# VH-VL binders against q0atu2: the designs that were tried, part 271

Target 1, 119 residues: q0atu2
Amino acid sequence: MLDKKARIRTSREYRNVFEKGKRLSGRFLIIYYVENALDNNRFGFITNKKIGMAVIRNRIKRQLRAIVREYQGQVKNKHDIVLVARAGIGKSSFEGMEKDYIAIMKKAGLFARNANKID
Short names: E, the ipSAE of ESMFold2; O, the ipSAE of OpenDDE; V2, 0.75 times the mean of E and O plus 0.25 times the DockQ between their complexes.

## First folded at step 13 (VH-VL)

Design eb4 (framework fv_ivicentamab_arm2; at its last look DockQ between E and O 0.77; V2 from the best seeds 0.67)
Fold by ESMFold2, look of step 13:
Structure eb4 (fold): chain C 119 residues (1-119), chain A 119 residues (1-119), chain B 110 residues (1-110)
Amino acid sequence: as target 1 above (119 residues)
Amino acid sequence: EVQLVESGGGLVQPGGSLRLSCAASGFTLSSYAMNWVRQAPGKGLEWVSIIYEGGYTDYASWAKGRFTISRDNSKNTLYLQMNSLRAEDTAVYYCARGSDYEPYHFDLWGQGTLVTVSS
Amino acid sequence: AYDMTQSPSTLSASVGDRVTITCQASQSIDSYLAWYQQKPGKAPKLLIHKASSLESGVPSRFKGSGSGTEFTLTISSLQPDDFATYYCQQYDNYGYPELTFGGGTKVEIK
């Protein structure tokens, strides 16, 4: 469950990340990230209609939120981070999305290189 | 004042090894993805390797296992260790900085250092 | 990785001409394409990123356009300093970069 303070909410906030942030691509995900002026991280999630019907897109967003929640304590603070689902994400498993997220976040330098899901 | 300067090129025998250096000035190299790109004489550009902000690395498939990208943040210097060199590795080697937005397009280049692999 | 075909390989033009260089991707790369200029004995210089975004300090006579698989670099009025080789470069990868450059277009004085 992401706290209200940890959510990107407005169109302006999303545009700021897309316009000023860095982009890093994985197999199923793209992240955009930029330093913010807060004491905390904020996360946003984007799926488009090409991914599938609303129920599929909602499932993907729920899965991505769960992944982000699992690792949020390891993310360096003061960042706005938007996860964008790539068109092929519907073929991914939860584990596939999770591995992709971990790899992207490690490459971005946003959390520890050895970060893994705690089982 | 922002610049990259490569060094360490020269003549080497097939099967030999060589370490290239790239000194960064005017910026902190670990704040960017850093790349090596090569150009054989009279030929086009070929991407070799990247080290991301987080310290992770990726390689062109032909370079993996023979070339190692690394950095020393205390010296603000990027390296390329080249082993098992072949004639086809003869090229000018450039270090290149990923942009503020993308690790994969290069807004700052060094002058290059020539590596010649021949008997 | 994606194949990049650049046309023509050589282009002869006069100062003041409009010059168009084409880059073709074998698969869609959205807008993730950069253009570079390289003069003999010098490093490449980034002109354009994301298909059409002009880099700071690059003259406005340089314009990039296209998306998907077809891209162009246009020089609206060729200047003496524009005689060089131009390369396109794709960067829409899947987290495993195999960054591919076009073969280059040499723009020569006629």
Scores: ipSAE 0.531, ipTM 0.849, lowest interface PAE 1.9, mean pLDDT 89
Fold by OpenDDE, look of step 13:
Structure eb4 (fold): chain C 119 residues (1-119), chain A 119 residues (1-119), chain B 110 residues (1-110)
Amino acid sequence: as target 1 above (119 residues)
Amino acid sequence: EVQLVESGGGLVQPGGSLRLSCAASGFTLSSYAMNWVRQAPGKGLEWVSIIYEGGYTDYASWAKGRFTISRDNSKNTLYLQMNSLRAEDTAVYYCARGSDYEPYHFDLWGQGTLVTVSS
Amino acid sequence: AYDMTQSPSTLSASVGDRVTITCQASQSIDSYLAWYQQKPGKAPKLLIHKASSLESGVPSRFKGSGSGTEFTLTISSLQPDDFATYYCQQYDNYGYPELTFGGGTKVEIK
């Protein structure tokens, strides 16, 4: 799992991202991102009840955390990034989610140079 | 202080090509998603293309293959390359800035440049 | 692609009138709708985003409301400066941008 320091954990932190951050929508994900004053990135994950039952929401969160963790080293530093799962994500494959994440992150320009696996 | 200024419009024959420019001042163009929106004479607004902060581009379905959006960061200028122009492409073409929090609605517009496609 | 139906196409009103413009989406776009004002020979001006959030400098007489598929722009008391054409625009494209404007509503003097 993501390092504790790499997690958005408080309501205040989430609120800051939503209020001050930029928004991009993908097929399965919405991301909110804003620069932080840290030397590391923090990630947050939102899975609303409209996604499905708790077991589904937890599965989606695990998958999203796995995706974020895989590409974490390739993301530009000093960002708070919140991933919001869209209603249709429950019907998506892991690869579909990953593809969507990559696309959104590219749109945002959040991948650093010399990324290993972003195509 | 912040503004967009389009140029490059004019008269062109069907099948011809034209490149529009949009010079930004007062802000860094590459820090925003930039859009082209056109408006035929006496008609409504029609979105053409977007280039995201990360450089990713997207197009209206009707524009794909004929229109290309790009930018020159050193010149702080947005471009729209238009090929295989048709009479129905006659319109005022606006460059429009996506807001700093939402790339898909446009908080800054240029004055527009008229493109007339006619034999 | 999402279709946007805007009504009415033309609206005649007097200064001081309450004006209501509606925009209907073919599918739910949650609250991802913007409203623009355009005057002849001028570029559009963003008035409202996220269905109900006023842009900076926009008079409070402008109000956006609605969610899902039904949206409204209300001018509580029409002013001389408000005679213009208004457009709604959806901007939730689910990662496949096909930004769609409504057909426009021309608000003219009665």
Scores: ipSAE 0.730, ipTM 0.915, lowest interface PAE 0.6, mean pLDDT 93
ESMFold2 (binder alone), look of step 13: mean pLDDT 91; pTM 0.938

Design eb5 (framework fv_ivicentamab_arm2; at its last look DockQ between E and O 0.68; V2 from the best seeds 0.53)
Fold by ESMFold2, look of step 13:
Structure eb5 (fold): chain C 119 residues (1-119), chain A 119 residues (1-119), chain B 110 residues (1-110)
Amino acid sequence: as target 1 above (119 residues)
Amino acid sequence: EVQLVESGGGLVQPGGSLRLSCAASGFTLSSYAMNWVRQAPGKGLEWVSIIYEGGYTDYASWAKGRFTISRDNSKNTLYLQMNSLRAEDTAVYYCARGSDYEPYYFDLWGQGTLVTVSS
Amino acid sequence: AYDMTQSPSTLSASVGDRVTITCQASQSIDSYLAWYQQKPGKAPKLLIHKASSLESGVPSRFKGSGSGTEFTLTISSLQPDDFATYYCQQYDNYGYPTLTFGGGTKVEIK
């Protein structure tokens, strides 16, 4: 589970990322990302009703949070990052989502070479 | 002043190799996705390759295996190594900068360098 | 790879005319389409991104519209500086880019 300070919480925070941030697409995910003025990263997660029923959307959010948590120590600090699930994500495995996230984050240049890990 | 300047074009025989350079000034090249786009004489525009902020690369299917995009951040310079050249590769080659929002549309272009592949 | 069909290939118009250029995608690209202007011997210049968002410094007589598969670039009152070839470019993708340009529309002022 991500630390509470590492979460994007408000509509204003989400809007800032969508309006000011860069967008990069993968097979199952889209990320929007922008530098923030904090000492830490913040993550947001979006699933819409097009993906499926609430149970499915909640499962996908939980899986994405787990993926982000696993790699968060490698992410360059001071970024707000929103993960948007694409309509076809329900057909993906956890491993497929994970590979997609890794590829997108590498393309974005958001992984630090020797990032500290969260204990 | 923000600009891109291509060089390294010229006449080359089929099967030959050529390395194109694109010098960036007024901005840090590695902070943007950088692209190559070509235009055959009297023809339209054709995307060739991208190097993302994070150093990952993608190619048009016809270029993969023959062309290699790279960059040297200490020289603020983008490169395109072209091998196994064919007559159909004859074109003006432009370097192009991805936008502040997306890597896939281009808000800054060089003036191009002509590559002629002829026996 | 998406096919982009641009029409007309050439048009002739007078200064002051309303000019419309269309771009058709073979499948939906949402709004992920850009428009470029290219003058002879020069590099392309970005006019519009995401179908309708005008770039800084581009005159307001240029308007982009459309979504899905049908897109238009309109010049509300053609000026002498608008003689050029115009290209649309799709940039939708699913993790591997297949960036495709339309064939171009040459606008000739007469």
Scores: ipSAE 0.653, ipTM 0.875, lowest interface PAE 1.4, mean pLDDT 90
Fold by OpenDDE, look of step 13:
Structure eb5 (fold): chain C 119 residues (1-119), chain A 119 residues (1-119), chain B 110 residues (1-110)
Amino acid sequence: as target 1 above (119 residues)
Amino acid sequence: EVQLVESGGGLVQPGGSLRLSCAASGFTLSSYAMNWVRQAPGKGLEWVSIIYEGGYTDYASWAKGRFTISRDNSKNTLYLQMNSLRAEDTAVYYCARGSDYEPYYFDLWGQGTLVTVSS
Amino acid sequence: AYDMTQSPSTLSASVGDRVTITCQASQSIDSYLAWYQQKPGKAPKLLIHKASSLESGVPSRFKGSGSGTEFTLTISSLQPDDFATYYCQQYDNYGYPTLTFGGGTKVEIK
């Protein structure tokens, strides 16, 4: 799991990202991102009830955390990033989620130049 | 003080090429997603292409292969290279800035530049 | 593909009238819809984003509403400065940009 310091945890922190950040939509994900004043990135995850039952939402969160963790070292520093799961994500494969995440992050310019990723 | 100014439009023969420019002032162009939107005479608006803050580019399905969006950060200028032009490409071409919140709606527009494709 | 059907194409109204323009999406776009105003010989002007959020400087007589597939732009009391063509635009991206404008609604003097 992501380090505690790498997590957006408070409502205030989430609110800041939603109010001051930029937004990009993908097929399965929406990301909100804004620069922070820290030395590390923080990630937040939102899975609304429209995604499904708690078991499904928890699965999706676990998968998204896994994806974020895998590529965490390739993300530009000093960003708060919130991932919002879209309604159709429950029907997606893990690879589909990963592909969507990578695409959105590329569009946002949040990956370092030497990011080793495939679409 | 914030504005976009298109240039480069004119008369071109079918099959010809033309490069449009969009000079930004009052803001850093590379900090935003920038778009081209065109409007045929007496017709509606049609999205052409986008370049995201991170440099990633995308196009309308009909524009792929013939149109290329790019930018020069040192000149704070957006470009649209148009090749293999057709009569139906006749339109006023606008550069439009994606919103700071969401790059897919456009909060700043240039005055447009007219491209006429005719033999 | 996302199709946007805007109606009516033309609307004749008088100053003070309540004007309603509708935009229908071929599939749900949640609230990812913008409205623009365009006057002859001028570039479009953003009025509303996210279906109902007014841009800074836009008069409160403009109201956007709707979600999913049905959206409306309402001008509560039409002013002389409001005679123009209005466009809706979907901007829900599903991995590939499919930005689509409605066909436009020309609001003219009755």
Scores: ipSAE 0.297, ipTM 0.814, lowest interface PAE 1.6, mean pLDDT 91
ESMFold2 (binder alone), look of step 13: mean pLDDT 91; pTM 0.938

Design eb6 (framework fv_ivicentamab_arm2; at its last look DockQ between E and O 0.76; V2 from the best seeds 0.73)
Fold by OpenDDE, look of step 13:
Structure eb6 (fold): chain C 119 residues (1-119), chain A 119 residues (1-119), chain B 110 residues (1-110)
Amino acid sequence: as target 1 above (119 residues)
Amino acid sequence: EVQLVESGGGLVQPGGSLRLSCAASGFTLSSYAMNWVRQAPGKGLEWVSIIYEGGYTDYASWAKGRFTISRDNSKNTLYLQMNSLRAEDTAVYYCARGSEYEPYYFDLWGQGTLVTVSS
Amino acid sequence: AYDMTQSPSTLSASVGDRVTITCQASQSIDSYLAWYQQKPGKAPKLLIHKASSLESGVPSRFKGSGSGTEFTLTISSLQPDDFATYYCQQYDNYGYPELTFGGGTKVEIK
């Protein structure tokens, strides 16, 4: 799991990202990201009810956390990043989800140089 | 103070190539997603291409393979390389800045540069 | 790509009139719709994003509404400066941008 300090946890923190951050859309994900004043990145995850039942939402959230964790060390620091699951993500494979995440992060320019990313 | 200025338009024969430039002033071009949008004479607007803040590029389906978007950060300039030009490519080409918050709608436009493809 | 259909293509109106322009998407784009104003020989100007959010400096007589597949731009009281062509633009498309514009609506003097 992601370290506690690497998680966006409060409503205020989420609100800050949504209000001040930039938005990028992928096939399965939307990300909001903004610089923070910390030495580390924080990640948040949103799975709305439109995604499906709680079991599905929880599964998606686990998968997203796994993806974020895998690439966490390759993300430029000092960012708050919120991942919002889009409709249809429940029908995606894990690899598809990962690919979408990577694509969005590339668009945002949030990966550090020489990051080992899939195409 | 903040503006975009396109250049490079002109008359070109079918099959020819042309490179358009868009010089940004008053802001850092690489901090935004930048777009090209064209408008045929008397017609509507048509999105051509985007380069994201991270440098990732994307294109309209019809533009893929013939058009290439790029930027020179040192010159704060956006480019559109157009190859294999056709008569239907005749249009005013606008560079358009993606919003501060998301790249998909355009809050700043240049004056446009006319490209005429004709034998 | 999402198809965007604007109606009407041309609209004749007088100063002071209430004007309504509609934009229909071929599939749901949530609220990811922008409206632009373009005058002859000029570049488009962003009026509204997120279906209903007015850009800074845009008069309050402009109102965007709608979600999903149906959207409207309303000018509550048409002013001389408002005669122009208006375009809607979707920017969802599941993150594979083919940012589609509507065909435009020319608002002209009656």
Scores: ipSAE 0.811, ipTM 0.931, lowest interface PAE 0.5, mean pLDDT 94
Fold by ESMFold2, look of step 13:
Structure eb6 (fold): chain C 119 residues (1-119), chain A 119 residues (1-119), chain B 110 residues (1-110)
Amino acid sequence: as target 1 above (119 residues)
Amino acid sequence: EVQLVESGGGLVQPGGSLRLSCAASGFTLSSYAMNWVRQAPGKGLEWVSIIYEGGYTDYASWAKGRFTISRDNSKNTLYLQMNSLRAEDTAVYYCARGSEYEPYYFDLWGQGTLVTVSS
Amino acid sequence: AYDMTQSPSTLSASVGDRVTITCQASQSIDSYLAWYQQKPGKAPKLLIHKASSLESGVPSRFKGSGSGTEFTLTISSLQPDDFATYYCQQYDNYGYPELTFGGGTKVEIK
């Protein structure tokens, strides 16, 4: 489970990532990411109503949190990272979302030095 | 001060190979996604390939298997290895830097190097 | 894969004219569209990103607009330096880029 310090919580924090950060898109996800002034990473998660009903959106958020938690130790420090679910993500599997996340994070260069070997 | 300079173009027979280079100055090449874009004489622009900050690559479908994008961070240089060249590959080849915010639009271009494929 | 249709292919205009160039995407690209200017024998130069965001150093007479599938580049009062070829480029994608340029619009002196 992500520690409270590792969560993007305020509208101002989210806005900073969207306005200042880099964007990289995948099949099911978009990430926005920017260096922060902390000694740790923070993660945020966005779903909107076009994804589906609240039950579906909450399930997707839980799955994305689990994916981020699994790979959190491999992420380079000092980044704020927002995951945005794309339309159609509800038709993906957990494994499909996971593969998409790994690919995006590798392309962004956000995994630590040995991350190039992560499959 | 900030610039990209391509080299390595020339005349080659069909089936031949060339390696293009793009020397970057005034910025660190590995801090950006870097692209190749080509332009046949009198024609429009065509995206060829990208290498992301993380070192991963993508290609236009027609280039995959024949062209290889790479970089040498110690020389601050981008490369395009072109194999099995065809007459239709005749073009000016530009290296192009992805923007600070998105890898897929290009805020810095070199002047290009001409590749001519003919018997 | 996205197709980008640009029109007109050639446009004759005089200094001082208002020039409008259109770019049509085969499917919605939201606002993920860039415009470039290219003069003969030179590299392209980025003018606009995200449909309407003017790049630093680009004259304010250049304006981009549109979203979804239809986009325009307008030059409000054509200057001698503006005779060039203009390209639009989409950069929306779903994890494997197929970055597509329009066919170009050559703006020539009448």
Scores: ipSAE 0.625, ipTM 0.873, lowest interface PAE 1.5, mean pLDDT 90
ESMFold2 (binder alone), look of step 13: mean pLDDT 92; pTM 0.946

Design jb1 (framework fv_recibokibart; at its last fold request DockQ between E and O 0.85; V2 from the best seeds 0.89)
Fold by ESMFold2, fold request of step 18:
Structure jb1 (fold): chain C 119 residues (1-119), chain A 123 residues (1-123), chain B 108 residues (1-108)
Amino acid sequence: as target 1 above (119 residues)
Amino acid sequence: QVQLVQSGAEVKKPGASVKVSCKASGYTFTEYWMHWAKQAPGQGLEWIGEINPDWGDTNYAQKFQGRVTMTRDTSISTAYMELSRLRSDDTAVYYCARDTGSLFYPTGHFDYWGQGTLVTVSS
Amino acid sequence: QIVLTQSPGTLSLSPGERATLSCRASQSVSSSYLHWYQQKPGQAPRLWIYEASSRATGIPDRFSGSGSGTDFTLTISRLEPEDFATYYCQQYESDPYTFGQGTKLEIK
């Protein structure tokens, strides 16, 4: 998983992103994002029970962690970003989630200038 | 219907550790933040920390940082608080309490509390 | 961290009287993040007033909360015997999410 500095760890911080963040929806994910007062990014995750049974939920959680970890270095700093798994995500593939993440992060303008490895 | 049932009272020696459990029922355990608070005999409430029971992230008051560990087991809907290197001023009732809001929109107020666990630290 | 100071520490009154309990914050707290709990001896705290002025489920209308910024008040218009307890304010403006030290409302 992402190191502690790159995680949203407090309930109050989640609420801040919900209240103040911009929202952008993809096929499997919704992102909420807001500037923070730090020099780094922090990531949070919301995976409600509607996405499936325990084994499916655990798979989705692992895959989301992996996707965020893979691209975190390309994300513009100073943002708190919460990924919300949509109800249909349980039927997605890893590649489908990854493509969705890339698309919504690009549309949000959150990738750094010259993000060469983003589809 | 919603219940938080904590483990029983404990008597410990200075320097030991204690692990208090809080079993949730009547709601989906992973959808609400869980908090822990301390109340020393005859004293007020003191917030210790919080845990996201779905993803496991924790946040502790600085006073307890380094001695407290909050964990959970989602398969049995149970939160845990472990306090190490116990000293006499750790004698208190420890409570778990649930935030009334969702993980993404917590309210910061606690509608259900465990019954409390008395931890006594004596030489 | 935000310190909540409650006054008085102990309030001795008789049933039928009006009670006013004060909670003062060391920094400004949004009314959305100021909450009150009641606690009786041997029991866990119970959510009483949330977001400064909203009564929790089942709380009678003789209880009201008010205030903003750094000054908040819990008022009981006519004390009933069951109202004698300790009351705590709590803030959620920033972690650690502190409680006040309590006001013990006792029978005179």
Scores: ipSAE 0.885, ipTM 0.940, lowest interface PAE 0.4, mean pLDDT 93
Fold by OpenDDE, fold request of step 18:
Structure jb1 (fold): chain C 119 residues (1-119), chain A 123 residues (1-123), chain B 108 residues (1-108)
Amino acid sequence: as target 1 above (119 residues)
Amino acid sequence: QVQLVQSGAEVKKPGASVKVSCKASGYTFTEYWMHWAKQAPGQGLEWIGEINPDWGDTNYAQKFQGRVTMTRDTSISTAYMELSRLRSDDTAVYYCARDTGSLFYPTGHFDYWGQGTLVTVSS
Amino acid sequence: QIVLTQSPGTLSLSPGERATLSCRASQSVSSSYLHWYQQKPGQAPRLWIYEASSRATGIPDRFSGSGSGTDFTLTISRLEPEDFATYYCQQYESDPYTFGQGTKLEIK
C-alpha cells in the first residue's frame, strides 16, 4: 500500500490532474499526469462498476497498487499521476496489466533514464 | 432517483461520540465524492470534510481535525461521520451531500443532500 | 481559507420586485468554483446556481448568476412567493470548502 504522501487523496487534487494533466491511453489503463510542486510523486486510482463485480474491482485495485509500488522508485519525481482502469481490465492478467502500465508510462516519458525493471 | 437518507436524531452528553449514517441509493455510491456539512441552529453551513467512497481517502476541515472520522461501507452504499469529544457547540444539523461530478472529475458543488441529522449535545 | 461574505444579511422585498444578492470572496475565485444554494426552513440546502452562472436543473429563468474574481451576484428578476428563502454561496477554489454566511430573503 502506498503511504498517504504518495497518494492523491482530495477531490481538488484529482480535479487538478484532470484539468491540467496530459492523457495517455493503454489497453487496460488510462493515465493522467501533471507536474506537482512537491519532491515526491502522488498516485490516484479510478475504478468503476464497468470493470466488474466488487470482487473483481477489489482485485484490480490491489494489483494496481502493487504495480505502482513496484515501479515507484523508477518514476521521475514531482508528478501527480492518476490511473483510470478501463472496462477490459477485469479480464486481464497481472502480467498484462503490468505490461500495459510500463508501456504507457514509457510513452509518457515518466520513467527515469536509469530505470532497470522496465525492459 | 438519487437519494441520501440519514440516520435519526441523536442526543448526547458532552464528551461522548456520535456516528451519523448516510445511505445512498439511485446511483453508484463509489463513483462520487461524499461530503458532510454542519449547520448550527439558526446559523449557516459549514463544510466538515469529504471522503472518496471507493478508496476511503478523507480530507477534513482543520477545525474538525482530530475529532471527526469519515468512513463508508460500500456493500450497503453507506457513508458515516463520527464526531468525538462532543461539546455543546457541536449541537447542529449534520448533512451528507454528494458531489455533482464524478470521482475523478469532481465539480466542487453538491447536487443531492441528505435530509439532515440533528445532534443535540447537552448536560 | 477563502472567506465568502454575503450581503445583505437580510433582504426584505415584495413579490414582483427584483432581488440582488452579493457574495464577495476574500481572494479571487474562478467562476467554475463558485456556486449558490437555496435553503428553506426545515429543509436541506438545494443546489441553485453552479459555476457562477449556470442554473441547476429545474431552476426558473428568473434566477441568474454573474460575477468573476472576488465579486459574484445572484439576481432574481421578478420575485415569486416561493423564492423567499436563505441563499448561500459556496466555493472550492482552494481548501477548505467554504460557504457564505447566507442572505435571508424575506417577505416585506
Scores: ipSAE 0.919, ipTM 0.959, lowest interface PAE 0.5, mean pLDDT 96
ESMFold2, look of step 13: ipSAE 0.847; ipTM 0.922
ESMFold2 (binder alone), look of step 13: mean pLDDT 93; pTM 0.939
OpenDDE, look of step 13: ipSAE 0.909; ipTM 0.955
ESMFold2, fold request of step 18: ipSAE 0.884, 0.883; ipTM 0.939, 0.938
ESMFold2 (binder alone), fold request of step 18: mean pLDDT 94, 94, 94; pTM 0.945, 0.945, 0.945
OpenDDE, fold request of step 18: ipSAE 0.918, 0.917; ipTM 0.958, 0.958

